# VH-VL binders against q0atu2: the designs that were tried, part 287

Target 1, 119 residues: q0atu2
Amino acid sequence: MLDKKARIRTSREYRNVFEKGKRLSGRFLIIYYVENALDNNRFGFITNKKIGMAVIRNRIKRQLRAIVREYQGQVKNKHDIVLVARAGIGKSSFEGMEKDYIAIMKKAGLFARNANKID
Below, E stands for the ipSAE of ESMFold2; O stands for the ipSAE of OpenDDE; V2 stands for 0.75 times the mean of E and O plus 0.25 times the DockQ between their complexes.

## First folded at step 13 (VH-VL)

Design yg45 (framework fv_ivicentamab_arm2; at its last look DockQ between E and O 0.70; V2 from the best seeds 0.79)
Fold by ESMFold2, look of step 14:
Structure yg45 (fold): chain C 119 residues (1-119), chain A 117 residues (1-117), chain B 110 residues (1-110)
Amino acid sequence: as target 1 above (119 residues)
Amino acid sequence: EVQLVESGGGLVQPGGSLRLSCAASGFTVSDNYMNWVRQAPGKGLEWVSIIYRRGSTEYADWAKGRFTISRDNSKNTLYLQMNSLRAEDTAVYYCAREEWEYYFDYWGQGTLVTVSS
Amino acid sequence: AYDMTQSPSTLSASVGDRVTITCQASQSIDSWLAWYQQKPGKAPKLLIHDASSLESGVPSRFKGSGSGTEFTLTISSLQPDDFATYYCQQWDDYSGEAYTFGGGTKVEIK
């Protein structure tokens, strides 16, 4: 889905985003984001056990990765971004998650103006 | 340039049905998140339903099973099918546009639905 | 579900007054709050989005502020055109409802 250089991989990388990044909550998602010193963006995904059983959490992660991949070309570069699923996300549809992602990314100033169009 | 025009309201007996229409111009309904919002006479605003850009829908809990939001992209028109109507459904029904950020930037002038025996 | 408490429900004011309307969310909504103005027989009109961002064409005497759970709409010098009902609005992350509105504040001439 995402190549290796576009992933936040280590605990230290995640901690850096949580400790130094900005936080913005949407309807279903929370993002933490911080500028990085790289030429590219990196994404991380968190679903905890309070969301539901493992199969539910894995489905949500798969759907969020698909959403991020769909819009990654429109994300401004040089950011580490962690998406944290909120407890209510299990009741959301794919489009509900997609809309929330677009909304929070635009509000954070991380999207180009036309990110809300579907091709 | 952006215009929303609701129609199809009227007087209906309890248990009856109506279909509301919202004709849009100046933008494409399927590029936006389209909503219905209602207002009982002398009362506040109440969200009813959304249709997402790809066609998924959500409803207020009280509307589920009775109301259906839909659209016809060839006519650039939003619909609300209302069944099993009750007196408490008496309201002006507005269609409203939402681009992506959880607020309604354009509203129609509304269509009145009166449910009474 | 998120409850939204808007106060006062009615206020009486004179032209030139500074008026303040508040909305309080039961849980944090960051700055995802909009304000609408509605005159009798008319559709609501968006005034402010994102808690404090003034919609194009809205007079600068309108000011929105707040984040988290407490939000304020202030009219710095009330004009005759401002006698109307005002509503706040948020998203809901938890129920079968996507959006909720405050109960409204009717601003009346004293």
Scores: ipSAE 0.741, ipTM 0.888, lowest interface PAE 0.9, mean pLDDT 89
Fold by OpenDDE, look of step 14:
Order: C-alpha cells, then sequence, then structure tokens
Structure yg45 (fold): chain C 119 residues (1-119), chain A 117 residues (1-117), chain B 110 residues (1-110)
C-alpha cells in the first residue's frame, strides 16, 4: 500500500491534524489537513463502527487507500491529511468515493496546479 | 459550445416503457458525470439517476428497479430506460452535466413524459 | 426536500426591491450549495455554485452567501428579467438520493 513514510501512524500525529488542521466535509468523506514540516505527504484513514462490520470497514479503508494512491502524485506536498469515512460511505460505489475525494481535495486546494488528470 | 438535447418523451400508458435520449455536443459524455433530473407539472426538481465516468450508476430509491441510466460513447449520448411507468412519473425529464463539485452546470431543454390511461 | 428547507415558497416583489431567499440544511454541508433560476417552460439555469461563486454571465446583483446549514440568495435590485422560480441544491447522504433540491421560491410581480 502506501509507503511507511506516507502514513500517519501515531496518536500524536493524528491529534496534531485534528487540532491544527482545517476540515472539509463531502458526501462520504471528511478530510482534515494541515501543513507538515516534511518533504512528503502523509495520509491517515479512519473508519468508525457506525459504518458497519469490520469486513466493511476494512473494505472501505482498502478502497480509500487505492484512491489516495492513484492521485498521490497530484497532491501538493508537505501535508498531513486524514480521511474520515462518513456513515453513508458503506452504500457508496468506488467511483462515488473517488468523486467525493476529488471534489473535496479540489475545494481544499490540495491538488497541484499541474494536475492534468483532474482538470 | 456545450449543448444537451433530450428526446424520446411522449404519451405512454401505465405499465408501459419508454427510453429517453440525451445527445451531447461540445464535450465528451464519458468524461463527465451525467445525471437525469425530472420535474412534475407545477412541482419542484427531483434527481433521478447518475452515471459516473467509469460507468458505475446510482439511482434514487424510488427509481431503482424501474429506471436504467446508460450511455453510448460512440454516439456521445445518454439514455434513460423507463419501465413499469406510473402516473406519478409524469414529468419533464432533463439531462444535466456535472464535472466534479456536486452541481449541474449544463441542462438540456427537457422532454415531457406523460403517463396516462 | 426532506433534509433541506427553502423559504419562502412564494415571494411578491416589485422592480428595484431587494429580494432574499433562504435555504436551510439539516446538517452542515460546508459550502456545497448551488442556486438555480428557472423560468416557465425552460430548463433550470445555474446561477451560483459553492455557495457564493457566481456563474459566468450572471448579473452581479445576484449574490450567494452562507456556509454550514444556512444559505442565502440575494437579489440586490430586482429586475424584470428576474421574475422566476429559484431552487437551491445540495448533495444528499440520507434520503437514498445523490442530490436534493429545495422546494423552490417563486418570485412574482407584486
Amino acid sequence: as target 1 above (119 residues)
Amino acid sequence: EVQLVESGGGLVQPGGSLRLSCAASGFTVSDNYMNWVRQAPGKGLEWVSIIYRRGSTEYADWAKGRFTISRDNSKNTLYLQMNSLRAEDTAVYYCAREEWEYYFDYWGQGTLVTVSS
Amino acid sequence: AYDMTQSPSTLSASVGDRVTITCQASQSIDSWLAWYQQKPGKAPKLLIHDASSLESGVPSRFKGSGSGTEFTLTISSLQPDDFATYYCQQWDDYSGEAYTFGGGTKVEIK
């Protein structure tokens, strides 16, 4: 999946994003994002029990990681970004999640200007 | 210039079927999110269905099982197959384009579907 | 709309009047709101997206504002061409529909 250096892994790192970052909500996702002091982006994923059983939550996480990987090269660097899955995401298609991710990231201004795949 | 032109509307009996078409020009249908929205006479707007860029589809709960959204990329045309039509399905049906951010920037002129015995 | 309330349903006004239309969402949608204008026998026309972004070609007398759960469309000075029905629109994650429209506001001549 994502490289270790591209992952938010500690509780402290997550807390920092939630406390200091900005928040945007989409149809299926909430993103928290904050600038970091690194040369790379780090991603975190949260799927709570309201989404459904563990098998569902794991599927959602796998799908979200796939989306993030696909568009990773187009995201502005030096950001910590946490994706929180909303309750309704369990009924969404992969493309629905992808559309939501792109829409939110665009609104947040997190895509690089030379991101031709999205423009 | 972006243009959407709906066709296929008309009078149909309850239980009947009808297929609507939306011919697009000025953009590629398969590169966008395409929607159907309907409006009953004297009523508000109601979302019907969406087809995503990769071909996945989504429907309003009331439309599931009776309505099918599809497209022909070679014709750059969007379709709505309507089966088991009911009187309450009487409406003007619009096709509408969406690029990314959950709003419809271009609409067709609409085509009227009347379901009556 | 189940999770969005548009008010008023009808508004009588005169040319030159300041007109205000409101949409209230059941939950925060940040700035994911669009406004449309529809005249009789015509398709809806996009006026504003992302709560406050004016669509190209739309007169500056139209203004969208708000965020979260409360949104407003304001026409600073109503013109003859502005008599129409207006709708707000958002995404939907509750009703089983992808999108929800407000009930509409008919702006008519007083």
Scores: ipSAE 0.890, ipTM 0.945, lowest interface PAE 0.5, mean pLDDT 94
Fold by ESMFold2-Fast, scan of step 13:
Structure yg45 (fold): chain C 119 residues (1-119), chain A 117 residues (1-117), chain B 110 residues (1-110)
Amino acid sequence: as target 1 above (119 residues)
Amino acid sequence: EVQLVESGGGLVQPGGSLRLSCAASGFTVSDNYMNWVRQAPGKGLEWVSIIYRRGSTEYADWAKGRFTISRDNSKNTLYLQMNSLRAEDTAVYYCAREEWEYYFDYWGQGTLVTVSS
Amino acid sequence: AYDMTQSPSTLSASVGDRVTITCQASQSIDSWLAWYQQKPGKAPKLLIHDASSLESGVPSRFKGSGSGTEFTLTISSLQPDDFATYYCQQWDDYSGEAYTFGGGTKVEIK
């Protein structure tokens, strides 16, 4: 379960990340990310109807939160990061999503060097 | 010092089966994403299958139901079980490593599979 | 499924020439593009990943560029060792075709 303080909650906070942040696309995910003035990272998650029915979207959201939590210690501090699921994610395995998250975070320069192997 | 060595290729009749092996040294297969890629004689490269670090698998549509990718961590070896082989499966089969996501940094020498009547 | 077009399919060149090979994706892949070299009877060898990052041990005469849908591999001052077939490679969001290769470009002696 991702801590409530580490979650982007309001429409204004999401808008700030989309408008001021950098964008990077992977196979199944897009991230938008910007430095914040807080003492912690915050994550937002967007799954829209293009992915599939509510049961699929809820599974994807739950799995993305689990992935983010698993790698939370690898993320450079003081960032607001929004994960937007692409339409193709609905047919991905958990590991397909995990791989894409790791890839995009590394490419964005947001990961510590030690995130390339299963611990 | 990374090395991948394929074996198990050969001549097989249509409808037959073969199991390919890829012995890895200098790294641990379970720490990486491992792929099979094939190349028909005189043609280009075609992706076959992937096994992820935790054991999930994906397959090319034409391979689904006929081919199975697996590994034996104790032997540090990747496998491709090929069933219901067709003439169009004739190709050199390569195993290929992804240590970093979405590109193949090391390839084996390949093993030739010929499906002929 | 992302279509990928590689051109030309064959080119003839002389030692010392500059060679350019192009790959075009039907949809944006940002910079998720790798280039491989394959010599006759041998396995492919990684040259460039992430569109422009040169793999360790690959000569600096190889250069990758591009982003989005158009990518190029340039070989400056072509050497005898560079006569080979070159392939680009991308991911695809369709699981039945997770990785797609270009059709290949054979660089042969003029």
Scores: ipSAE 0.853, ipTM 0.931, lowest interface PAE 0.5, mean pLDDT 91
ESMFold2 (binder alone), look of step 14: mean pLDDT 90; pTM 0.931

Design yg46 (framework fv_ivicentamab_arm2; at its last look DockQ between E and O 0.76; V2 from the best seeds 0.80)
Fold by OpenDDE, look of step 14:
Structure yg46 (fold): chain C 119 residues (1-119), chain A 118 residues (1-118), chain B 110 residues (1-110)
Amino acid sequence: as target 1 above (119 residues)
Amino acid sequence: EVQLVESGGGLVQPGGSLRLSCAASGFTVSDNYMNWVRQAPGKGLEWVSIIYRRGSTEYADWAKGRFTISRDNSKNTLYLQMNSLRAEDTAVYYCAREGGWEYYFDYWGQGTLVTVSS
Amino acid sequence: AYDMTQSPSTLSASVGDRVTITCQASQSIDSWLAWYQQKPGKAPKLLIHDASSLESGVPSRFKGSGSGTEFTLTISSLQPDDFATYYCQQWDDYSGEAYTFGGGTKVEIK
């Protein structure tokens, strides 16, 4: 799992991202992102009940965390980023989620310039 | 130069089967998201299926169970196996590559015509 | 399900005319919209992606604009080579399909 310091944990932190951040929608994800005053990025994950049962929501969260971890080193620093799973994500493959994450993050300009794995 | 060339189209009876091929050059099929899109005569474009870089697949609801997308990496070729064909499946079938990590198609083949008729 | 409405279905115009084609999405898709040109007997050709990014080699008279639910393709001065059918396209997360195309707009000679 993500390090404690790399996680958005409080309601206040989430609220700050939603109120001050930018929003971008993809096929399976919505991201809210805003610059922070830290030296590291923080990630938050939201899976609503409309996605499905708890077992499904937990699976989705696990998969999204895996994706975020894999590409974490390629994301521009000093950002708070919240991933909101859309309703259709429950039927998506892991690759579908990964593709969507990368597509959205690229469009948002959140990948570092030296992120060769993405290009 | 990127190029996609479809083949395998033809006349087939209802209930029959057909396998389409899409030979790619100028890029590696297995490193890209590849799609099939069809177009009935005088009609619009309709997405059929996608195969992801690591092999996951998706299908239009109407295609599930009858159509199978696959690839041969050694031949750099994309395939569409079509079974239990119906008259409404009559169309030109295009293979199309997605542009990078985006949700659009930057390269298309010339298409191959499939006619399902008794 | 058809989550995108393209209009008009047919458009008659003359060389030199300003042409406007519209696509309306049922929900916001931000800038995830592409435009294609198709001539009879030919495959679709990508013109614009990400709502406004012109593909390499496409004449500057083609312009894509819009965001959210409303998108427009504009040809500032129609040329003889521009008579064709145009399609918009987006991703899809509700219809059971990965992608959805507009119904198309046939631009024909007046």
Scores: ipSAE 0.901, ipTM 0.947, lowest interface PAE 0.5, mean pLDDT 94
Fold by ESMFold2, look of step 14:
Structure yg46 (fold): chain C 119 residues (1-119), chain A 118 residues (1-118), chain B 110 residues (1-110)
Amino acid sequence: as target 1 above (119 residues)
Amino acid sequence: EVQLVESGGGLVQPGGSLRLSCAASGFTVSDNYMNWVRQAPGKGLEWVSIIYRRGSTEYADWAKGRFTISRDNSKNTLYLQMNSLRAEDTAVYYCAREGGWEYYFDYWGQGTLVTVSS
Amino acid sequence: AYDMTQSPSTLSASVGDRVTITCQASQSIDSWLAWYQQKPGKAPKLLIHDASSLESGVPSRFKGSGSGTEFTLTISSLQPDDFATYYCQQWDDYSGEAYTFGGGTKVEIK
């Protein structure tokens, strides 16, 4: 549901974020983020097999994509952002993930001030 | 001016039930993450339950199946239904609001005492 | 499960003293650590969030520091109003246990 321009697609793009970006850890998520040279944001998602079976990992990815889509209009532009799911996220609710995303994005300074949906 | 006022505490026998209320003013309960936290006499603080903005809930493991957090948005009020009460549930119960959509409590009510005793 | 160890459990101090209280997490919590003050018969009051950010209206003599697993609350010059119990608090990654608190530190008059 994120459009094609808003996706981190290649291993080189992911590696750039991990190597040059900043890192911030929350309850369920870790984000890595770096300024890009585009006029838009790009998002990537990482879930590994330790989190659970494919059906669980697919649910988590769908939920994270939905969360990112809901708040994308409030994210400062020109950033590549990778969301890494932490161990234990498989037990979280959608709202637990949403809260964590909001918390870490605010702490990273990636949300615009005075956003009506968040504050 | 943010205020949280708990009520509904009192003496109850083991196995009994009690419903706590937390009346909120100066903010909207459903726009916030609302929590119950308890403190047994002479003891530390212990988290009980959260209700999220959209109504999802989480409970401490020992509270699951016995306690239910809920809210009435038309009355701007948070509730804790407590069933199958035990002596170890004796505590002051606080409602608390999370600050900045984050993992800390910026406002607390005065608390309401629940005593579970024969 | 994240464990939180707070020390000391009790300390005695005089007005004007510098007081230091510590909390240790069993696993890294970055800077997601809050400090509360509680006086007898009263609710806890938020002092510090995000390890070192003072809440509005909290006196500047309170200072939080630390990251990762070790955190301190320092009161640079103890005042009569500061005799209270102090708690640290963190999030937990269990869906059924969202928060944990330290055991508390009671600051008493010497």
Scores: ipSAE 0.711, ipTM 0.882, lowest interface PAE 1.1, mean pLDDT 89
Fold by ESMFold2-Fast, scan of step 13:
Structure yg46 (fold): chain C 119 residues (1-119), chain A 118 residues (1-118), chain B 110 residues (1-110)
Amino acid sequence: as target 1 above (119 residues)
Amino acid sequence: EVQLVESGGGLVQPGGSLRLSCAASGFTVSDNYMNWVRQAPGKGLEWVSIIYRRGSTEYADWAKGRFTISRDNSKNTLYLQMNSLRAEDTAVYYCAREGGWEYYFDYWGQGTLVTVSS
Amino acid sequence: AYDMTQSPSTLSASVGDRVTITCQASQSIDSWLAWYQQKPGKAPKLLIHDASSLESGVPSRFKGSGSGTEFTLTISSLQPDDFATYYCQQWDDYSGEAYTFGGGTKVEIK
């Protein structure tokens, strides 16, 4: 689970990331990201109806939060990052989503290039 | 020095089975995303399967139910078990490692030829 | 599932020529495209990843460019070792087609 402090909660905060941020698409995810003026990173999550039924969207949100939490120590500090799930994500495994997150974050320069958490 | 060496190819009759091996050195297979890619004689490259770092697998639609990708971490070796082989499975089979940014193959084995014929 | 169209399928060229190979994806893949070189009887060799990132040890005459749906591999001054077949490669958002390769371009001596 992500802490309250690490979550983007308000519509205004989401709009700021979309308007001022950079965009990068992966296989299953799009990220929008911008540097913030805070002491920490904040994450937002968006799953739209094109992904599937509520049960699928809720599973995906839960799994994405788990992935972000696991790799939070590798993310460059002072960023607001919004993860938008693409329609195809419903067909992905947990590891497919994890791999896509790692790949996108490395490519965005927000992450260590070889972010391998094995041992 | 990174090296991938395939073995286990050969001539097999339609309906038969083969297990391909890919011995890795210079890196650990469980730390990487590992793939099988094939190429029929005179044709292009075709993706077959992936095994993820934690062991999840994914397959081409035509390979599902017939092919199984696996690894033995103690031997640092990748495998492809092929069952119910068909003439159209005749190809050179390559094992390939994904590069540091994922979604591309930075190292390939030399390939092993599988011929399915009567 | 994303289609990948690679053109031309074959081209004839002379040493010193500039050659251009193109790949088109049916949907945007940003810059997630790799290029490989394959010589007869050999495994493919990575040339370029992320559309334009040249692999260590690959000569600077190879250049990748493009983003979104249209990508190009250019060889600025063709050398004898460059007569080979070239393939582009992308991911797909459908599990039964996780990776897609272009059809290949054979670069032959004119």
Scores: ipSAE 0.804, ipTM 0.906, lowest interface PAE 0.6, mean pLDDT 91
ESMFold2 (binder alone), look of step 14: mean pLDDT 89; pTM 0.921

Design yg47 (framework fv_ivicentamab_arm2; at its last look DockQ between E and O 0.65; V2 from the best seeds 0.80)
Fold by OpenDDE, look of step 14:
Structure yg47 (fold): chain C 119 residues (1-119), chain A 118 residues (1-118), chain B 110 residues (1-110)
Amino acid sequence: as target 1 above (119 residues)
Amino acid sequence: EVQLVESGGGLVQPGGSLRLSCAASGFTVSDNYMNWVRQAPGKGLEWVSIIYRRGSTEYADWAKGRFTISRDNSKNTLYLQMNSLRAEDTAVYYCAREGEWGYYFDYWGQGTLVTVSS
Amino acid sequence: AYDMTQSPSTLSASVGDRVTITCQASQSIDSWLAWYQQKPGKAPKLLIHDASSLESGVPSRFKGSGSGTEFTLTISSLQPDDFATYYCQQWDDYSGEAYTFGGGTKVEIK
């Protein structure tokens, strides 16, 4: 799992991201992102009940955390980023989520442009 | 130079099978998201299937169970296995590569015609 | 499911005319919208991606605009080479298809 310092943990921290951050929607994910005053990035994850049963929501969270961990070193620093799972994500493959995450993060300017492509 | 060349199209009877090929050059198929898109005569474009970089696949609901997307990395070639073909499957089938910056197709093959008729 | 409406289906215009094609999504897709040009017997050609990013080699007379649910392709001055069918395209999260295309707009000579 992500280090404690790399996690958004408080309601206040989440609220700050939602109120002051920018929003981008992908096929399976919505991200909210805002600069922070830290030396590291922090990530938050939201999976609503409309996605499905708790076992499904937990699976989705686990998969999203895995994706974030894998690409953490390629994300621009000093950002709070909240990933919100969209309703259709329950039918998505891990690679579908990964593809969506990369696309959104590229569009947000937070992810290296050549991170998922070998030219 | 990026190039996609489809082949394998032709006339087939209802219930028959056909395998389409898409030979890629100028890039590595396994490093990209590759798709099949079809177009019935005089109609619009319809997405069929995608194969992801790690090998996972996704299909349109109408294609599930009858169509199979695959690739041969050693040949840098994409395939579409079509089974239990129907008259409504008659179309030009295109292979298409997803673009670098999101959900779009930046390169297309010339297409190969599949005609399903008795 | 048809989550995207393209209009008009057919457009008659003359060389030099300003042409406008519209694509409407059933839900917000931010700027995840692409435009293609297709001529008879040929494969679609990418014109614009991310709503407004012009593909390399595409003439500047082509312009994509819009965000959310409303998108527009504009040809500022129609050229003889521009008579073709145009399609918009988006991703899809609910229909069971990864991608959805508009119905197309045939731009023909008046």
Scores: ipSAE 0.881, ipTM 0.943, lowest interface PAE 0.5, mean pLDDT 94
Fold by ESMFold2-Fast, scan of step 13:
Structure yg47 (fold): chain C 119 residues (1-119), chain A 118 residues (1-118), chain B 110 residues (1-110)
Amino acid sequence: as target 1 above (119 residues)
Amino acid sequence: EVQLVESGGGLVQPGGSLRLSCAASGFTVSDNYMNWVRQAPGKGLEWVSIIYRRGSTEYADWAKGRFTISRDNSKNTLYLQMNSLRAEDTAVYYCAREGEWGYYFDYWGQGTLVTVSS
Amino acid sequence: AYDMTQSPSTLSASVGDRVTITCQASQSIDSWLAWYQQKPGKAPKLLIHDASSLESGVPSRFKGSGSGTEFTLTISSLQPDDFATYYCQQWDDYSGEAYTFGGGTKVEIK
């Protein structure tokens, strides 16, 4: 659901974020984030087998992309951000994930505007 | 001037029901994460339930099936419907708003006492 | 389930004393910890959120510190208005409780 240029695609790019980035953990999510040299933000998504079956992991990944897309305009420019789902995320509602994303992004100082906005 | 005012507490027999209300002023409940937290006499704080901005709800395991959190946006009021009450549910019940970051409670009501006779 | 252990359960102090209250989590919560003050018959009042962020209107003598599993609330030069019970609070993702509170620390007059 995110535009292709807003997505982290290669193992090398993920590795750069993990090695050079800052880490912040929330209730259901961990983010790794680092400033990039591009004109835009890029997002990566990791859902590992500890979460559950493929159908659960695919649902979580789809929901996280939707959340990121909704709040994309509030994210400070020129960052690579990787969202890693924690094992407990499978028990969360969509709003639980959304709330955690907003809280983490605010705490990291990555939101340029108030992120409590919903349509 | 944020205010939260609870009401609806009182004496009830085991197995009975009560509905608590929390009237909010100075902000809109549907724009916030709203919670119920209780405290048994002489004991510590215990989280009960949350209602999210879009209406999703979450409950303490011991509250599931017995307690229902809801809100009326037109009245800017939060509710807690409590059924099948037990002596162990005797407590002061507080409604609480989460702060800007979330995961902490920036404003609390005065609390309303629920006593379940045994 | 994330256990929250507050120590001490009770402490006696005099006006002007430095008071230290500790909260320990069984697993890392980064800095997702809040401190509340509660006076008898009153609702809790937020003092500090995000481990060290002082709430507006709270006196600067209150200081929160720590990260990971160990957190501290310090009151420098205790005032008469500070005799109360203090609670720490975190989120939880395991036990079926979204939030958990420490057992509380009662600060009473020596």
Scores: ipSAE 0.811, ipTM 0.904, lowest interface PAE 0.6, mean pLDDT 90
Fold by ESMFold2, look of step 14:
Structure yg47 (fold): chain C 119 residues (1-119), chain A 118 residues (1-118), chain B 110 residues (1-110)
Amino acid sequence: as target 1 above (119 residues)
Amino acid sequence: EVQLVESGGGLVQPGGSLRLSCAASGFTVSDNYMNWVRQAPGKGLEWVSIIYRRGSTEYADWAKGRFTISRDNSKNTLYLQMNSLRAEDTAVYYCAREGEWGYYFDYWGQGTLVTVSS
Amino acid sequence: AYDMTQSPSTLSASVGDRVTITCQASQSIDSWLAWYQQKPGKAPKLLIHDASSLESGVPSRFKGSGSGTEFTLTISSLQPDDFATYYCQQWDDYSGEAYTFGGGTKVEIK
């Protein structure tokens, strides 16, 4: 689970990322990201009702949090990053989401280029 | 040097089965996203299936239930099991590796021909 | 569900010509587009990924451009080695395909 300090928590914090941040789309995910003034990264997650029922949306959030947690040590610091699930993500697998996250984070220049191989 | 070598193609009757192999060298199959792509004679390229690094799979709709992608990590080899073959499955079958930046194929084998004919 | 239109289907050109091939996606794919070259009897060869990123060893006369829905491959001065069929390729949503290829453009000697 992500540390409390690493979470985007308030509507104002989310709005700041959407208004001031850059946007990048992948196959299953969209990210919005902006530099922050902290010593750390913060992550937010959005899954809307178009994806499916609450149990499906909660599963996807849990899976995205697990993916972010696995790779968070490779993310360049001082960024607020919001992950928005695209409508089709409900039929994706954990690995489909993981692949997409790695691809979009690399393309955004937010990884240090060392997204590790699966051990 | 990265190399992919397909084998196992040949002539098979409609309704038959065939297993294709793709022997990989110069990289580890299970560390990469591996795909099968086919090309009917004189036609374009058509994606068949992917196996992800952790073993999850996706298939083109027309392949679901008939084709199975798999791998043997100890042999560094990718497989495509094809069942209930039809004439329209006649094609050259390529194995392909995805590139590091995602969603493109940086290395291809030379392919193996599957012919489905009475 | 994404549809991909590649044009022209064939073109005839002479050595030294400037050649342009287009692909159009039905929905925005940002810059997630690749170009391949294929010669008869051979496997496809990657030329460009991410719309404009040239692969190592590909001659600089090849240039990819575009984003969103419209993409081009340009060969600035056609060489004898460039007579081949060219394919674009994108990711797709889960509607029965993870990847979709364009129909191809055969570049022939005039």
Scores: ipSAE 0.829, ipTM 0.920, lowest interface PAE 0.6, mean pLDDT 90
ESMFold2 (binder alone), look of step 14: mean pLDDT 90; pTM 0.932

